# VHH binders against Death domain-containing protein 1 (DTHD1): the designs that were tried, part 24

Target 1, 86 residues: Death domain-containing protein 1 (DTHD1), of Homo sapiens (Human) (q6zmt9r679to764)
Amino acid sequence: DNLLHWLAEELSEENAESLSSTLPLRRSTIQLIKLKNPDDLTEQIHEFLCFWKKSLPTFTDKLRLLARHLRKIGRSDLAEELKFKW
Below, E stands for the ipSAE of ESMFold2; O stands for the ipSAE of OpenDDE; V2 stands for 0.75 times the mean of E and O plus 0.25 times the DockQ between their complexes.

## First folded at step 21 (VHH; framework vhh_vobarilizumab_d1)

Design f5 (from j2 with P99Q T101S Q107T; at its last look DockQ between E and O 0.95; V2 from the best seeds 0.79)
Fold by OpenDDE, look of step 21:
Structure f5 (fold): chain B 86 residues (1-86), chain A 122 residues (1-122)
Amino acid sequence: as target 1 above (86 residues)
Amino acid sequence: EVQLVESGGGLVQPGGSLRLSCAASGFTFSRYDMAWYRQAPGKGRELVAGIYSGGDTSYARSVKGRFTISRDNAKNTLYLQMNSLRPEDTAVYYCARGQDSPYYKGTPFDVWGQGTLVTVSS
């Protein structure tokens, strides 16, 4: 997912921690993602975003949800840009 | 009662192989992420390998290419195939169940077995 990869590149480590705490993801999933990519924050973020996205029902507005989570962690800038790129 | 029971540990020579098993009971095994941890003497417990409920796997760099984690949901059993064993692999190996709530923000793994000792020595 190129869009999610872009987003992953734009997020700081702090943002990543906040976002992973906000998104409905199992903590075990996050641990296993980190295990696989211990030195690649971008790939960690990309992977848990992808995991999150695919866990959502097909009828959900994934863009709206992701934008909301970005705003919650103080990245309204990325939320707006995400909508533009989506 | 939720329970994990490891087996298969033992003494093996360097370069040897060993297969650990973890029998799960008291919960719907297939819905959970599972993992193997190990704790060497004088060291902390470390995550070695994990397998998602969906079947994808992750490995610590130290064991990647040598260890294989797998699961048999029909048998409620988790496995760790360990090949090319090294003395530094000596540890007590623990089976662990991932906490399945996406809204829980505590420890990622909440059920543990008693552990099984793996000793790699010539």
Scores: ipSAE 0.876, ipTM 0.957, lowest interface PAE 0.5, mean pLDDT 95
Fold by ESMFold2, look of step 21:
Structure f5 (fold): chain B 86 residues (1-86), chain A 122 residues (1-122)
Amino acid sequence: as target 1 above (86 residues)
Amino acid sequence: EVQLVESGGGLVQPGGSLRLSCAASGFTFSRYDMAWYRQAPGKGRELVAGIYSGGDTSYARSVKGRFTISRDNAKNTLYLQMNSLRPEDTAVYYCARGQDSPYYKGTPFDVWGQGTLVTVSS
Protein backbone atom coordinates (compact mmCIF):
# COMPACT_ATOMS: atom_id res chain seq x y z
CA ASP B 1 0.00 0.00 0.00
CA ASN B 2 3.06 2.22 0.65
CA LEU B 3 4.20 1.56 -2.92
CA LEU B 4 0.83 2.61 -4.40
CA HIS B 5 0.79 5.74 -2.26
CA TRP B 6 4.34 6.60 -3.42
CA LEU B 7 3.18 6.18 -7.01
CA ALA B 8 0.10 8.34 -6.38
CA GLU B 9 2.40 11.12 -5.13
CA GLU B 10 4.54 10.92 -8.30
CA LEU B 11 1.70 11.20 -10.84
CA SER B 12 0.60 14.52 -12.29
CA GLU B 13 -3.00 15.60 -12.85
CA GLU B 14 -2.63 14.77 -16.56
CA ASN B 15 -1.14 11.34 -15.71
CA ALA B 16 -4.05 10.67 -13.36
CA GLU B 17 -6.62 11.49 -16.06
CA SER B 18 -4.88 9.20 -18.54
CA LEU B 19 -4.53 6.41 -16.00
CA SER B 20 -8.16 6.59 -14.80
CA SER B 21 -9.38 6.41 -18.41
CA THR B 22 -7.13 3.41 -19.13
CA LEU B 23 -7.53 1.33 -15.97
CA PRO B 24 -10.57 -0.99 -15.94
CA LEU B 25 -12.54 0.63 -13.10
CA ARG B 26 -16.28 1.10 -12.74
CA ARG B 27 -17.29 4.67 -13.59
CA SER B 28 -19.44 4.83 -10.47
CA THR B 29 -16.41 3.91 -8.33
CA ILE B 30 -14.35 6.67 -9.96
CA GLN B 31 -17.13 9.21 -9.33
CA LEU B 32 -17.42 8.26 -5.66
CA ILE B 33 -13.65 8.43 -5.16
CA LYS B 34 -13.68 11.97 -6.56
CA LEU B 35 -16.60 12.88 -4.31
CA LYS B 36 -14.74 11.68 -1.20
CA ASN B 37 -11.56 13.70 -1.81
CA PRO B 38 -12.42 16.40 -4.35
CA ASP B 39 -9.33 18.56 -3.67
CA ASP B 40 -6.78 15.82 -2.92
CA LEU B 41 -5.50 14.42 -6.19
CA THR B 42 -2.95 12.15 -4.49
CA GLU B 43 -5.64 10.45 -2.42
CA GLN B 44 -7.89 10.09 -5.47
CA ILE B 45 -5.11 8.39 -7.43
CA HIS B 46 -4.18 6.20 -4.48
CA GLU B 47 -7.77 5.00 -4.16
CA PHE B 48 -8.01 4.42 -7.94
CA LEU B 49 -4.94 2.19 -7.74
CA CYS B 50 -6.20 0.33 -4.68
CA PHE B 51 -9.59 -0.40 -6.24
CA TRP B 52 -7.92 -1.49 -9.48
CA LYS B 53 -5.54 -3.79 -7.60
CA LYS B 54 -8.42 -5.41 -5.67
CA SER B 55 -10.36 -5.99 -8.90
CA LEU B 56 -7.64 -8.23 -10.37
CA PRO B 57 -7.54 -12.03 -10.09
CA THR B 58 -5.20 -13.25 -7.34
CA PHE B 59 -2.97 -14.95 -9.95
CA THR B 60 -2.27 -11.73 -11.90
CA ASP B 61 1.21 -10.22 -12.01
CA LYS B 62 -0.01 -6.84 -10.81
CA LEU B 63 3.43 -5.19 -10.81
CA ARG B 64 4.11 -6.02 -14.48
CA LEU B 65 0.65 -4.94 -15.55
CA LEU B 66 0.92 -1.62 -13.68
CA ALA B 67 4.32 -0.95 -15.21
CA ARG B 68 2.85 -1.51 -18.69
CA HIS B 69 0.09 1.02 -18.01
CA LEU B 70 2.63 3.56 -16.77
CA ARG B 71 4.66 3.17 -19.99
CA LYS B 72 1.53 3.67 -22.09
CA ILE B 73 0.75 6.99 -20.40
CA GLY B 74 4.33 8.23 -20.91
CA ARG B 75 5.80 7.53 -17.48
CA SER B 76 8.41 4.90 -18.29
CA ASP B 77 10.58 6.45 -15.57
CA LEU B 78 8.00 5.37 -12.94
CA ALA B 79 7.59 1.97 -14.56
CA GLU B 80 11.33 1.36 -14.06
CA GLU B 81 11.23 2.63 -10.47
CA LEU B 82 8.39 0.21 -9.71
CA LYS B 83 10.54 -2.74 -10.79
CA PHE B 84 13.42 -1.44 -8.69
CA LYS B 85 11.29 -0.85 -5.58
CA TRP B 86 9.33 -4.11 -5.78
CA GLU A 1 -37.58 -5.03 -14.80
CA VAL A 2 -34.96 -2.92 -13.04
CA GLN A 3 -36.62 -0.43 -10.71
CA LEU A 4 -35.72 2.07 -7.98
CA VAL A 5 -38.50 3.67 -5.89
CA GLU A 6 -37.74 6.48 -3.46
CA SER A 7 -39.87 7.38 -0.46
CA GLY A 8 -39.71 9.38 2.77
CA GLY A 9 -39.65 12.93 1.43
CA GLY A 10 -41.72 15.70 2.95
CA LEU A 11 -41.89 19.11 4.60
CA VAL A 12 -39.58 19.80 7.52
CA GLN A 13 -38.34 22.84 9.43
CA PRO A 14 -34.69 23.92 9.48
CA GLY A 15 -32.69 21.82 11.92
CA GLY A 16 -35.04 18.88 11.47
CA SER A 17 -34.37 15.35 10.32
CA LEU A 18 -35.74 13.09 7.60
CA ARG A 19 -34.95 9.56 6.43
CA LEU A 20 -35.20 8.59 2.78
CA SER A 21 -35.57 5.03 1.51
CA CYS A 22 -35.00 3.56 -1.94
CA ALA A 23 -36.48 0.14 -2.70
CA ALA A 24 -34.56 -1.70 -5.41
CA SER A 25 -35.83 -4.57 -7.54
CA GLY A 26 -34.97 -6.52 -10.69
CA PHE A 27 -31.21 -6.78 -10.15
CA THR A 28 -28.60 -8.12 -7.70
CA PHE A 29 -28.58 -5.12 -5.38
CA SER A 30 -25.42 -6.05 -3.42
CA ARG A 31 -23.27 -6.03 -6.59
CA TYR A 32 -23.71 -2.33 -7.34
CA ASP A 33 -22.44 1.01 -6.09
CA MET A 34 -25.44 3.14 -5.12
CA ALA A 35 -25.89 6.88 -4.68
CA TRP A 36 -28.22 9.71 -3.79
CA TYR A 37 -28.39 12.73 -6.05
CA ARG A 38 -30.48 15.85 -5.58
CA GLN A 39 -31.83 18.54 -7.86
CA ALA A 40 -32.85 21.92 -6.48
CA PRO A 41 -35.35 24.08 -8.41
CA GLY A 42 -33.67 25.60 -11.46
CA LYS A 43 -30.40 23.71 -10.91
CA GLY A 44 -28.78 20.57 -12.23
CA ARG A 45 -28.54 17.25 -10.41
CA GLU A 46 -25.70 16.96 -7.93
CA LEU A 47 -24.22 13.90 -6.24
CA VAL A 48 -24.67 14.12 -2.45
CA ALA A 49 -23.65 10.68 -1.16
CA GLY A 50 -22.58 7.30 -2.43
CA ILE A 51 -21.96 3.84 -1.06
CA TYR A 52 -19.69 1.31 -2.76
CA SER A 53 -20.80 -2.29 -3.26
CA GLY A 54 -18.27 -3.14 -0.53
CA GLY A 55 -19.95 -0.78 1.94
CA ASP A 56 -17.55 2.19 2.12
CA THR A 57 -19.17 5.63 1.81
CA SER A 58 -18.46 9.01 0.22
CA TYR A 59 -20.15 12.36 0.83
CA ALA A 60 -20.28 15.77 -0.75
CA ARG A 61 -18.62 18.30 1.56
CA SER A 62 -21.89 20.24 1.84
CA VAL A 63 -23.60 17.30 3.59
CA LYS A 64 -20.70 15.54 5.34
CA GLY A 65 -21.36 15.14 9.03
CA ARG A 66 -25.12 15.75 8.57
CA PHE A 67 -26.16 13.00 6.14
CA THR A 68 -25.55 9.27 6.46
CA ILE A 69 -25.93 6.86 3.53
CA SER A 70 -26.44 3.19 4.27
CA ARG A 71 -27.63 0.01 2.58
CA ASP A 72 -29.42 -3.14 3.69
CA ASN A 73 -28.55 -5.80 1.12
CA ALA A 74 -30.98 -8.29 2.69
CA LYS A 75 -33.86 -5.86 2.08
CA ASN A 76 -32.56 -4.47 -1.24
CA THR A 77 -32.91 -0.99 0.23
CA LEU A 78 -30.75 2.13 0.18
CA TYR A 79 -31.17 4.80 2.89
CA LEU A 80 -30.26 8.42 3.44
CA GLN A 81 -30.53 9.78 6.98
CA MET A 82 -30.60 13.58 6.79
CA ASN A 83 -29.99 15.52 10.00
CA SER A 84 -29.61 19.25 10.72
CA LEU A 85 -31.51 20.09 7.56
CA ARG A 86 -31.14 23.54 5.98
CA PRO A 87 -33.22 25.45 3.43
CA GLU A 88 -30.50 24.81 0.81
CA ASP A 89 -31.12 21.07 1.17
CA THR A 90 -34.53 21.60 -0.48
CA ALA A 91 -34.54 19.44 -3.61
CA VAL A 92 -35.90 16.37 -5.31
CA TYR A 93 -33.74 13.47 -4.14
CA TYR A 94 -33.00 10.62 -6.53
CA CYS A 95 -31.72 7.11 -5.89
CA ALA A 96 -29.23 5.95 -8.53
CA ARG A 97 -27.53 2.66 -9.40
CA GLY A 98 -23.96 2.56 -10.64
CA GLN A 99 -23.05 0.83 -13.91
CA ASP A 100 -21.25 -2.41 -13.05
CA SER A 101 -18.83 -2.88 -15.96
CA PRO A 102 -15.24 -1.66 -15.44
CA TYR A 103 -14.95 -1.34 -19.26
CA TYR A 104 -18.07 0.76 -19.86
CA LYS A 105 -17.29 4.39 -20.77
CA GLY A 106 -20.77 5.84 -20.43
CA THR A 107 -22.50 7.46 -17.48
CA PRO A 108 -21.38 6.51 -13.96
CA PHE A 109 -24.98 5.89 -12.78
CA ASP A 110 -27.39 4.38 -15.29
CA VAL A 111 -30.65 3.59 -13.42
CA TRP A 112 -32.67 6.23 -11.60
CA GLY A 113 -35.78 6.48 -9.49
CA GLN A 114 -38.49 9.08 -10.03
CA GLY A 115 -37.42 11.10 -7.01
CA THR A 116 -38.87 12.18 -3.67
CA LEU A 117 -39.31 15.86 -2.73
CA VAL A 118 -37.69 17.27 0.40
CA THR A 119 -38.70 20.79 1.39
CA VAL A 120 -36.91 22.56 4.25
CA SER A 121 -38.72 25.75 5.19
CA SER A 122 -39.81 27.77 8.13
Scores: ipSAE 0.593, ipTM 0.871, lowest interface PAE 1.0, mean pLDDT 87
ESMFold2 (binder alone), look of step 21: mean pLDDT 84; pTM 0.849

